# VH-VL binders against Uncharacterized protein 5: the designs that were tried, part 9

Target 1, 153 residues: Uncharacterized protein 5, of Haliotis asinina (Donkey's ear abalone) (Ass's ear abalone) (p86728)
Amino acid sequence: SNLQCKIAGGGELIPIRTPEYRAWVPLGEVGLNVSDSKVLIFAARSCFGAHILLQNNAEDFKNAVYEIVIGGMKNTRSGIRQCVGCKFDEWVKDKALNCRFFNYFWISWCGDEVWVGHGYRPPHNRILRYKYENQPVINAASVRSESDTYWAL
Short names: E, the ipSAE of ESMFold2; O, the ipSAE of OpenDDE; V2, 0.75 times the mean of E and O plus 0.25 times the DockQ between their complexes.

## First folded at step 10 (VH-VL; framework fv_ebrasodebart)

Design b3 (at its last look DockQ between E and O 0.40; V2 from the best seeds 0.00; counts 0 for: pae O 6.2 > 2)
Fold by OpenDDE, look of step 10:
Structure b3 (fold): chain C 153 residues (1-153), chain A 122 residues (1-122), chain B 108 residues (1-108)
Amino acid sequence: as target 1 above (153 residues)
Amino acid sequence: QIQLVQSGAEVKKPGASVKVSCKASGYTFTSYGISWVRQAPGQGLEWMGWISAYNGDTDYAQKLQGRVTMTTDTSTSTAYMELRSLRSDDTAVYYCARDLYDFWSGYEFDYWGQGTLVTVSS
Amino acid sequence: QAVLTQPPSVSVSPGQTASITCSGDALPKQYAYWYQQKPGQSPVLVMYEDSERPSGIPERFSASNSGNTATLTISGTQAMDEADYYCQAWDSSTDYVVFGGGTKLTVL
């Protein structure tokens, strides 16, 4: 199973804040390395637009492997795309975020598919999946948000 | 009410420089970017570049590299665009626009200034 | 760098449907935005994400994408819709913005 891979996050919490701005916050810079993992578990308190970027090169934010948007379109949709700012390859209607409370999420890239789910227990509550061709190795991850967002990873 | 108010028309000689200002109001200035777009008389829109009002990052159109400089003053919520070594084909209306980084879809310009006419003539 | 191609002009009678195309190799991957510009005025965003309208834009405006072509459709075209229309895309690889050449829509 794809979800039997090593998990990053979900342990000792690393707090991160992303205000409403464009800048990505590399998880590596806050002490979370995903290079040896295939699953990321995290919590977010946000009104809308929590973005997770999975990268081959930690310094490359344009040629990302995946970008996951949770609570996009003013917290009405969640989706997966294979490059920053590109059309979404998969999306669903989803009110996933909460302005006042932390909600948990998980992302898996163990196989040739990326999976996204609600909660902290993969593979439960899966909401998205997509299979990409020519998937690069994921060596880093970054986060940013459309609204003032607090993360716990 | 979000507004972008630009400085007045300019008349310049070839070889001179021009600096256009764009004062923003009605939103958190540092949470967005500003793009500059120009339009020669009777022609289409041309993207010149972008600046982040948060961290000052810039990206200029390749054809203007070395000749354009974009800056911001967060204390006054004002963006500036300087174009150097002016020539006749730089004659255009110059627009500033709020670059709404729609994380869902990318760069879009949801609010525009009224435009600034820059005329370059001998 | 990406190039977006639009027809220079489109004519339509009042009440009919106007279609303005925008073609480019980047469009299967990138969203197209559409701007309306009337003489002597600044551009106005009328469509984003291929099918979304900003607040205040009439429902008769819609957009679609097929292959490398984005299309702005105005149903029940009115005289007030006469304007220049520009498509715009963003290239994620270069981080540059590109505009189409613009289309003059005439309401006969």
Scores: ipSAE 0.023, ipTM 0.643, lowest interface PAE 6.2, mean pLDDT 89
Fold by ESMFold2, look of step 10:
Structure b3 (fold): chain C 153 residues (1-153), chain A 122 residues (1-122), chain B 108 residues (1-108)
Amino acid sequence: as target 1 above (153 residues)
Amino acid sequence: QIQLVQSGAEVKKPGASVKVSCKASGYTFTSYGISWVRQAPGQGLEWMGWISAYNGDTDYAQKLQGRVTMTTDTSTSTAYMELRSLRSDDTAVYYCARDLYDFWSGYEFDYWGQGTLVTVSS
Amino acid sequence: QAVLTQPPSVSVSPGQTASITCSGDALPKQYAYWYQQKPGQSPVLVMYEDSERPSGIPERFSASNSGNTATLTISGTQAMDEADYYCQAWDSSTDYVVFGGGTKLTVL
């Protein structure tokens, strides 16, 4: 049914726009703190390439991070990798994004795996899982996109 | 069929500039990037830089930063590489290649032009 | 900056298996790509994303990337396979492309 870990957020949804940029937008800087949470539920409206980075801290873009790419390769693949730009540890064919409409997604680092799914009811519609050897310390998250993307977090 | 056709050979003096063209056909030009790769006589391949035909983004090899400019003309499906302040060690065959650059996989050069010999001589 | 090291040459007899290595610190975390260049010709992509084969490349070409080493393997090597072979990787931390120094494959 539902994951038994705390979901990030607790107030009004935070709208974010990421134009086609390589730069990350730290979620803490827009008011979303993930440091006491294990699950992130969000919506995105995007043609392709929605990127979410789970970080030890907001300044760590290299080591001990997980990058989730939803709708990569022009909206044909989604995956999990252990550093920005590294080859993917897990991926699937996936046409998850829509240019005109918001779709919901969730990410969990609860328990002994990182999970990614569609919709707003984890663990339903899980599309990816990655078992880590040691539980990561995730205190921050950032987003960016390959195409103009509207987020609701 | 996908083709990249480059401009003809050039002979230049040190200190001059050269601009090599690369005309693409057989695919949607704005959906891909163009990388430029050179090969000095008897040497291996050296990446010079990349340009996105989608939005004009560029990255240049550190060695060439400040001396190279890459551009595209989407109306003619043509990429250009200009190398300035030429030196004798810039003598090489210059290739353009269609670049499948993606945040997922990085750089991949799936189709190459025929090459343009640029000779820099006193 | 990042370096990809290849042996300068590899020799095999026709019909034998050729193995061309490419070593570098970037390879554990990056996809490797392989290009064939025959004398007087442009490079041709022969393997991508570590182990994938483009359409039109014979099945005798295969590749792997494990640890610090990527390997191009040509089984049943033919005289037409004589060429220079280059590995290539991306260093995502610097966003730069690196080629190996090249390996001349000779089929004797």
Scores: ipSAE 0.401, ipTM 0.775, lowest interface PAE 2.3, mean pLDDT 89
ESMFold2 (binder alone), look of step 10: mean pLDDT 92; pTM 0.942

## First folded at step 15 (VH-VL; framework fv_ebrasodebart)

Design k2 (at its last look DockQ between E and O 0.76; V2 from the best seeds 0.00; counts 0 for: pae E 5.5 > 2)
Fold by OpenDDE, look of step 15:
Structure k2 (fold): chain C 153 residues (1-153), chain A 122 residues (1-122), chain B 108 residues (1-108)
Amino acid sequence: as target 1 above (153 residues)
Amino acid sequence: QIQLVQSGAEVKKPGASVKVSCKASGYTFTDYGISWVRQAPGQGLEWMGWISAYKGNTNYAQKLQGRVTMTTDTSTSTAYMELRSLRSDDTAVYYCARSYYDFWTGYYFDYWGQGTLVTVSS
Amino acid sequence: QAVLTQPPSVSVSPGQTASITCSGDALPKQYVYWYQQKPGQSPVLVMYEDSERPSGIPERFSASNSGNTATLTISGTQAMDEADYYCQVWDTDSDHVVFGGGTKLTVL
């Protein structure tokens, strides 16, 4: 189960700020390594468009494994896609983000499915699921945003 | 109701410049961008570029780089498109369109102006 | 830069179903948008995000995609549907908007 998978982080909160429509910020550069984990828990204070990129290669942003968009379409949708800028494979209507407060989220890539949920307790409050044929190897993660966003990881 | 109203037809000589205006109403101007699309007589649609009414950043079609400039005036909710060094093959109807853009959908055009005919002839 | 290919023309009788195709390598990855343009008028968005209808667009308009082909379908075609139809995508590689060549739909 997702609860048995190692969670990235677990130490001190790592604050990250992504200005609107800026480049990806690799989590590894701020001291968070996801290579030995299968779950990422994070908080975001954002008006809209919080993006998390799951990568096989930390230096490859073009051929990412998955991109998770939370609070896209002006905080009306959340979704998963396999290509940056491409159509979403799965999405839901979701007002997930808050401009004023940090909301927590989790992403899991345990097993043969990617899950996204609200809160900091997987597997609860799941909102998205995508099943892939072959389990991808995720060695890195990055974040960016469409609005000025503060992250806590 | 959402409406985009463009300036009137223009007749220009080769080498001249033209500036077309597009006044938006019925929505918050800065919540969207404006794209410009032209259509030569009897031809298809050609995307010229896009400008954000919020941040002012632009994205121009590569073939028009250096010749086109898009601007906005938030105080009047008006977008402008200037095309320089006009040639005969620039003769077309020029449309402005409300262009929603974000990392989710990219560009599409949900409301269009009535078009502005620009004729370039010697 | 991506290329979208449409048939130059399609003809249907009133009441029949019209299908307009749009083909391109970018279609499996990018959302497709469709526009209707009647003679002497501005284009009108008739489908967005592959298969969504904007408000005010009749339900007889639908769209789908399979592989590298997108299809705009007009069921129960009416005389008023006679127009040029354009498909459009956003090419993320070039960061350009790309239109198809357009299809003239004639209602016989």
Scores: ipSAE 0.550, ipTM 0.879, lowest interface PAE 1.1, mean pLDDT 93
Fold by ESMFold2, look of step 15:
Structure k2 (fold): chain C 153 residues (1-153), chain A 122 residues (1-122), chain B 108 residues (1-108)
Amino acid sequence: as target 1 above (153 residues)
Amino acid sequence: QIQLVQSGAEVKKPGASVKVSCKASGYTFTDYGISWVRQAPGQGLEWMGWISAYKGNTNYAQKLQGRVTMTTDTSTSTAYMELRSLRSDDTAVYYCARSYYDFWTGYYFDYWGQGTLVTVSS
Amino acid sequence: QAVLTQPPSVSVSPGQTASITCSGDALPKQYVYWYQQKPGQSPVLVMYEDSERPSGIPERFSASNSGNTATLTISGTQAMDEADYYCQVWDTDSDHVVFGGGTKLTVL
């Protein structure tokens, strides 16, 4: 797939902090709407375990979701799974996060796959891909983290 | 050499409380959580709850209905479990276990204490 | 809350293969962990993440998780393998740890 699809936000950075709690922070509640977008570019400063949930609607945390984990397993793996907390469908070894510095990442659900990469210029530096059978309708996204995390979205 | 050493056996009457200690050594205490698991005589394992050694966050089994409190003391690398309003069916061996926990794999227990027998009898 | 069902007992002769099953609706979506508990002792982790074996566990131990059933398999069973065996998952719906009821393995 060609990543000419619309990037979410595209303007002022939205700062978010997520503590080590398991609560999701809906991005719509902080002013970032992904309903007509296919790409999310962001930065995170974290020791490990940055989680991004792509959702059919903002209230659904169980069905019709894709969870992306960056720097899971204490910053040794990143992956894509089709439900919160279930087995991963795709994962790679990845030391993506840093406790001291913001690093950039991107996620794309443009076309027939979910892609994840490093940096701020998709589709460059893609590390993960997952082909879905049917085009999902992604209208919302949420974030949480395993360690204290600062986000810029 | 990872070890979890628990306090000694206790005999209690119904309505009393018990507090069991679990001293950890051989690893960085704040990197893991501690779960408490009990086993009634002749019965299987029953998870009671979990505590993070990092921030002290807890997750208790619903069955214990506010009767349990778990705490840690990071200066001594010790976890505690207090069970209140004891009943005769709380008679069990109580284990602490190092909880390997990650949103990737969930909870599992790679090192266990030796167990503490708590007997509740009138 | 999820339920994990195990047979109460399994008997095998020395050198034969033992299979201990664990059934439940949570199993397709969750990793399964297995613990061995010998009489008078604490449980010991013997398999993790469905099929992985911790360091120090003999190669005769293996495990799988398929459909609604996970299976712990012990080939070439020895008298020292006599123990209770428990399966375990993290039930993400209730955010609780769930153990199976346990299976007593007897080697006779």
Scores: ipSAE 0.136, ipTM 0.714, lowest interface PAE 5.5, mean pLDDT 88
ESMFold2 (binder alone), look of step 15: mean pLDDT 92; pTM 0.948

Design k6 (at its last look DockQ between E and O 0.53; V2 from the best seeds 0.00; counts 0 for: pae E 5.2 > 2)
Fold by ESMFold2, look of step 15:
Formats: sequence, structure tokens, C-alpha cells
Structure k6 (fold): chain C 153 residues (1-153), chain A 122 residues (1-122), chain B 108 residues (1-108)
Amino acid sequence: as target 1 above (153 residues)
Amino acid sequence: QIQLVQSGAEVKKPGASVKVSCKASGYTFTDYGISWVRQAPGQGLEWMGWISAYKGNTNYAQKLQGRVTMTTDTSTSTAYMELRSLRSDDTAVYYCARSYYDFWTGYYFDYWGQGTLVTVSS
Amino acid sequence: QAVLTQPPSVSVSPGQTASITCSGDALPKQYVYWYQQKPGQSPVLVMYEDSERPSGIPERFSASNSGNTATLTISGTQAMDEADYYCQVWDTDSYHVVFGGGTKLTVL
């Protein structure tokens, strides 16, 4: 990892539940501020389809720069895309999630790339990386899911 | 042996309503949505909207907002499309199609009903 | 919402390669799906996710999506391929499914 890159949070993990096919939950509304941070470490318990949106503007859920999907396509793929619902810019086969227990993940926008990995020790177990031509400032993040999902952020 | 079987042809006057049924078989009905697509005589395909068979959530084409209602009955594996305030330009073949909205792939339609001709006399 | 433009018709000789285009500004951002509709019949999905072929569709069907143009290609075209062909996207700007105007393929 880059030691100069701040990890969001740092206190007790914040429990969040997202019901299946639900509106985005802004993390700022539950007390997790990602402004001035470059790394998000979290856990999710879910059958499939955990979505994380990295946003320039906390109120904009359509024009977000990066959407990360963990365990999409019924828990068979994970990917990075630069708009909600558009083609993925990078994806891998990935059986990332479990219905019964929490798995850990991390996302970094620290350098000139976006990285995604498993576990709680970035940069270990990186599964995705992508370099965008112009990386905007990320000031907010939101979550939602395709199946009923419990988050610890 | 996935099959979608639609109700028979209808003849209506302007201002009336029509309700078309679509009976699904050969798959778990609640795992997929149903889209409705119409085709005017000699014309192309026009998407009307989508309904989730699981939660009953709908997404209607803006052109038809306020005139269309889509419903499902999970106990009979049947989807319904009702179009109100009919006009002569609503004359078309109305198809139901099995669709699944996936956040990865978007919408696509892998199995289609046989179509239902709705004629609106002017 | 997005607009998908297709040529109204394409003619080919049997055994030749047919190409059917679909143009639109949404295509760089969206997956393209293709449907075949024979006279008096319902549409049938023949390509999905730009270039993937459903089980049961012959290998002579292929597709691509590059820039603002998607192309359905049929090699070794047969008389039974004579049909109307539609491209389709999910337009995330309008939250609508959008079809192209259709292309009538004639095999002479």
C-alpha cells in the first residue's frame, strides 16, 4: 500500500443493511466520511451483488465516477466501471461473497489507479486495477446491493 | 421448455382499455421479469415497460406513463399489461418477453410470447 | 433517450457474408443485443453482450460493438436467415430499453 494514503473510518465498524434491489445508501448519512481518504476497507455478508459507488458529489447517484461491483452476476464476477449501469472497464471471475458470513474487501483510489482486493490488508490480494485518464476527486461513497446485504464499514 | 402464452386478439374502440395476459411455464417465474414490447403494423419493436415477478416493481416507458399498468400473479405465473385511453395508433401486436435486469448485463429478452393483436378502430 | 439507427434493408446472395449495422451514441457505453424476427413470428435472441452467442445459435452468427457502431455478421448466409434483425440496448441515461428500427435481410 501507499503509507501516505488515509484509510476511511478507523473507529468501530458501522453496521449497515441494504435490502435487495434498494436505493443507494450514502455512507456520509451513517457517519462514515470518505473525504480526504483514499482507501476503504469493509466487510459484507451477502449472497451476491454488493455495489460500492465512489462519488465526487454526495447527492449525485447517477454521475458517479466509479462503481465497484463485488460478486456480480450471481456471485461469479467482480468489476470496476465509470458510471452506474454502463459497461465494465475491468472485471474478473470472482466468487467473492458468502450468504452465511462476512468477507473483507478493500478499495483504493490512492494513486493514479483504482484497485480492488480481498481481505483487510491492502495492497494484498488485489483482484482488479484500472487507470482512468483523469481521476476526479472522490468526496463521497454509497452502497447498495442486489441481494439482502449486511455491511460492516 | 420455457413458454410464454398470451391471451387472444382484441378489438377495441378509441378511449377503451385492453388487458393482455401472459402465462409463463417451464421456469421459476419469480427469478425473471416480464417486459412488454409492441409492434405496429409494418413497424419496428417498441419497448413499453418491465415488471419484476419477484417484487412487482415496474419501469414504464415515458411515452406510456399514466396509461399503462403492469401486474403479475405469482400463484398462476401470469403477467398482465393494461393499456388505457386507447388511440388508433395503439393498434399493434403486443408481445410479452422474459427479461432479467442484471446490474451487469442490463435488460435482454431471451423468450417471447406469441403476440396479441390489439386493433383500435377509428 | 438513445437512438439506434439501422439500414432498412440488406441483400446478399446465398453463401455470402451479410453485415447489418446499428449506429448510435450510446453504443460505447452499453451492451448490444440482437434479435431475429421471421415473418409472422416472434423475435428470437441471436446475440447478447455485444458479441456473445446464446446456446443453439449457429456459429455463423457473430457480432461486434466498436465506437458508435455495432455489427451483426452472418457468414455463409442461408435462405432461412431471411428475416428482420433488430439491435437493442439498455439506455442508462433514460432508463429505457431502446430498439433499432430494424433491417430486412433478403437472401436472393
Scores: ipSAE 0.202, ipTM 0.733, lowest interface PAE 5.2, mean pLDDT 89
Fold by OpenDDE, look of step 15:
Structure k6 (fold): chain C 153 residues (1-153), chain A 122 residues (1-122), chain B 108 residues (1-108)
Amino acid sequence: as target 1 above (153 residues)
Amino acid sequence: QIQLVQSGAEVKKPGASVKVSCKASGYTFTDYGISWVRQAPGQGLEWMGWISAYKGNTNYAQKLQGRVTMTTDTSTSTAYMELRSLRSDDTAVYYCARSYYDFWTGYYFDYWGQGTLVTVSS
Amino acid sequence: QAVLTQPPSVSVSPGQTASITCSGDALPKQYVYWYQQKPGQSPVLVMYEDSERPSGIPERFSASNSGNTATLTISGTQAMDEADYYCQVWDTDSYHVVFGGGTKLTVL
C-alpha cells in the first residue's frame, strides 16, 4: 500500500448532519481532529452534493487547500478543486451517493497527491487524484452538503 | 421537451408590486433551481436571484434585497418572483430560467422562459 | 463583485470567424458560460463550463479560456448568428451571478 499515513478516526462513528445548503461544519468541533492524520474515512447518506473541505486554517473557509465534491451536479459528478465553488481541477462522472444508504469514502493527502476513493479501504477503488505543486499542510477539515446529508466519521 | 412558460405582461404604477409566474414542465421540478434575470430596454442581462425548487433556499442579488421574494409551488411546478416598491427603472423584461447547477458551485441557465414585460409608469 | 468586460460590438463577414472576448479577474478559476440572444427572443445557452457545447448548438461555436480572458469563437459565421452574446460566471466571493455587458455581433 502506498498509503501509510495515519487515518483520522479509530473506530468511532461520529454522526453529523448537514442540512441542505447550510454552513460548513468543522470536524474538529464534533471531536474529530485531522491535524495529525493524512487520511479521512467517512460514510455519507445523501441524495447529492457531499462536500469535504481540507483546510490549513480551521477558521478559513475561503482559502481552503482543497474542496472535494462527491456526488455533485445532482449526483452525477465527483471532483477536486482548489477553490470553493470554482471549476474542478479533476473530476469524474460518478453516481457516488445514495439517498437511503450510507456509502463509504476515503480521502488521502499523503505526500504530494490528494486521492479520493470509494469504500473504507484506502488505496482501493480510487476515483480521483490531484497532484499538488507544493506539499500542502492540512490542519482541519469541514463538511457541508447540497442536500440533507448524514455523515458518519 | 423542457419548457418554462411565464405569465403575461404587466403594467404597474410606481410603489406597486408585481408577481410574475413561471410554470416549468418536461423535467422533475424539484431537481433544479430557478433563477430570475431581467433586462431593461436596450440593456444587458441582470441576475436577480435564485431559488431551489427542493426546499426553497434563496439567494437574491444584493441590490434587490428586501424588495424581491422568490417562491415555488411544487404541486404546480411553478416559480414566482415578486418585486415590491416598483420604480421606473424596474421596467424590464423578466426571465425565469432553469438553473442546471446549484447555489454553492455556481449555476448557469440552460432553459429560459419567454420573458415577461413589466412596465412601471406613472 | 466580479466584473466581466466585453467589447460592445464585433463585426464579421459571412463565412469568416468571429471572436468575442470576455475579460475579468474571476475567469481563471471560474467556469464561463455564454448566451446568445437574438432580437425579441430569450437568451439561449451556447456554451457551458468554458468550452462545452449544449446539445443542438452547432459545432461552429466553440469557446476557450486563457488567463483572465474567455473567448467565444464562431467559425464560418452565418447571418443567423447575428445576435447579442453574453458571458457569465459565478462569483464565489459575493455569491452572485455576473454577466458581461454583452457584445453585439453583426454579420455584414
Scores: ipSAE 0.131, ipTM 0.758, lowest interface PAE 2.8, mean pLDDT 90
ESMFold2 (binder alone), look of step 15: mean pLDDT 92; pTM 0.949

## First folded at step 17 (VH-VL; framework fv_ebrasodebart)

Design n5 (at its last look DockQ between E and O 0.52; V2 from the best seeds 0.00; counts 0 for: pae E 2.7 > 2)
Fold by OpenDDE, look of step 17:
Structure n5 (fold): chain C 153 residues (1-153), chain A 122 residues (1-122), chain B 108 residues (1-108)
Amino acid sequence: as target 1 above (153 residues)
Amino acid sequence: QIQLVQSGAEVKKPGASVKVSCKASGYTFTDYGISWVRQAPGQGLEWMGWISAYKGNTNYAQKLQGRVTMTTDTSTSTAYMELRSLRSDDTAVYYCARDLYDFWSGYEFDYWGQGTLVTVSS
Amino acid sequence: QAVLTQPPSVSVSPGQTASITCSGDALPKQYAYWYQQKPGQSPVLVMYEDSERPSGIPERFSASNSGNTATLTISGTQAMDEADYYCQVWDTDSDHVVFGGGTKLTVL
């Protein structure tokens, strides 16, 4: 099940900052490899728009497997989509982010579904669930944000 | 209130260049982009390109590549669009629009300038 | 590059519901935005799919999507709604913004 997959990281938290522009920050470049993992736990301090990209190819940001948006639409919604900038396949109304404090999140792409939840304890507080159309191969991940965002992964 | 005020009408000869300005007010200029959209007489809207007021990077419509240049002056909150090698079919009303690049939903234009008529005739 | 197709004109009587369609292969995956343009005026954003209406836009305006067709619906159409309407998407493949050809809405 999605609950028993290897967690990316788990050691020292890696700080990442994504300024308020379009650039993706590959997690691999900061020493976090998700290739053999199926769960990503992270914290974010952000006003809105924390984006996580799950990639088949670390060098391909266009043909992403899935994009997770936390606190989108000015921190009123979170969602999952199969294409950057495309319609969301699943979304929920929530206020996931905090401008002043780090909130924790988890993403699981184990099995045939992708899950997203609040906190650092999967599967608790799951907010999103989407069944893959095809079995995804995720070898990398990247982050970006709509506002100045601090990450801890 | 939020406003985009464009420069006045232009009359140009074929082969000449035109530079239209768009002064933004009522919001933080660098928080948004500016898109340019033109409309030939009696025709529809045509997207010309986008510029980030923050970074200054641009994205031009393919058909205008090499002929258009978009710039911004953050000190005056003004965007500029220059179109070179003008021809008759460039005759149009040119609009600037505040570009909301929303990672959630893409590009949308929530505020528009009043438009600038550019007439190209021999 | 994506293409958006709109009917050139739509007519409706006052009080009736007007539907303006926008068709394109990009619409199953891209959100559509709608703009109203009255003669001699600049376009005005009136709707965007799966989002709230911009400030000042009446509730009688709504937008929906089914398959490759986006639809702007105006309930209780009024004379003041007579205008050209344009749909617009961001084509993520070409990274271009694309407008439909526009639809002239006539209120009879």
Scores: ipSAE 0.229, ipTM 0.781, lowest interface PAE 2.3, mean pLDDT 90
Fold by ESMFold2, look of step 17:
Structure n5 (fold): chain C 153 residues (1-153), chain A 122 residues (1-122), chain B 108 residues (1-108)
Amino acid sequence: as target 1 above (153 residues)
Amino acid sequence: QIQLVQSGAEVKKPGASVKVSCKASGYTFTDYGISWVRQAPGQGLEWMGWISAYKGNTNYAQKLQGRVTMTTDTSTSTAYMELRSLRSDDTAVYYCARDLYDFWSGYEFDYWGQGTLVTVSS
Amino acid sequence: QAVLTQPPSVSVSPGQTASITCSGDALPKQYAYWYQQKPGQSPVLVMYEDSERPSGIPERFSASNSGNTATLTISGTQAMDEADYYCQVWDTDSDHVVFGGGTKLTVL
């Protein structure tokens, strides 16, 4: 793990399935608490459109949030934005997801930046980085997806 | 050549229904959605709603909720828009448009049909 | 529901730069799209995602979205650019598409 920043979960991976674009699944309600952590490592098996919401609190799906979209635009782009559905602050071309296999990803909000990468060894394979003027205050996370997605968190 | 070809002009009485067709060609129909946009004489564009050709799910403008139904037939690559309980202020040109709807950037109408004039006259 | 406000008309001389504005509170958070409609014709997408130009649209077309205003700019304006121009956004609060009222560009 990153000695400077705590990784969420610490124990057994939590399996979650998100059918095509339904309500957010709050991770705290399925047993994954991110309030004392700065890094999330996870796997997803999905054709496209894996969405992760980092939240100031578990009931905020609109305001103090950061949304990470992995494999958006039919698995051609990944990005970071400061509200659900708004313009991306940073994005890259990225064919990140696979319909048949789990791929690993990580998200870090350690310090005053949000980083996103491939694999399970942050900070290796970072694909996105965005610096915010204020330190992110993240106490919750939620997931949903555009296509049927299996998560291991 | 991407093309959207709509059914011909219609004249209706108030209270009737109209169903406009939009036949798509030159692309994989189920990869995109279809939006319907209307334009009253001398007026601007008004979005009516959207349908996914993949799942058939819809999103209708609130103003038209309860009066509009959008469907697709993937075997013929055709979208349909039915507007019920017609009123004189429904007189407009009705366009279908191929819609690049995505949760990334929203709605984008990259190819449009030729338009169908629907006249509602008593 | 969000509102997009455009000037009803803009006039320019041939060869000059035309600037068509689109104002609304949704624009800081949403991509703007622009459509051209010539008399008797269907709309044509001329700019997408704030500033991107589709294939086949002349390079003299450009666009920006800053603050609460999106702007379509046509440099070296030609008579064939006479048309109505509409801006469009996705209003995510209502999950609706919103068009501006349209701007008639006259080249004289």
Scores: ipSAE 0.424, ipTM 0.822, lowest interface PAE 2.7, mean pLDDT 91
ESMFold2 (binder alone), look of step 17: mean pLDDT 94; pTM 0.957

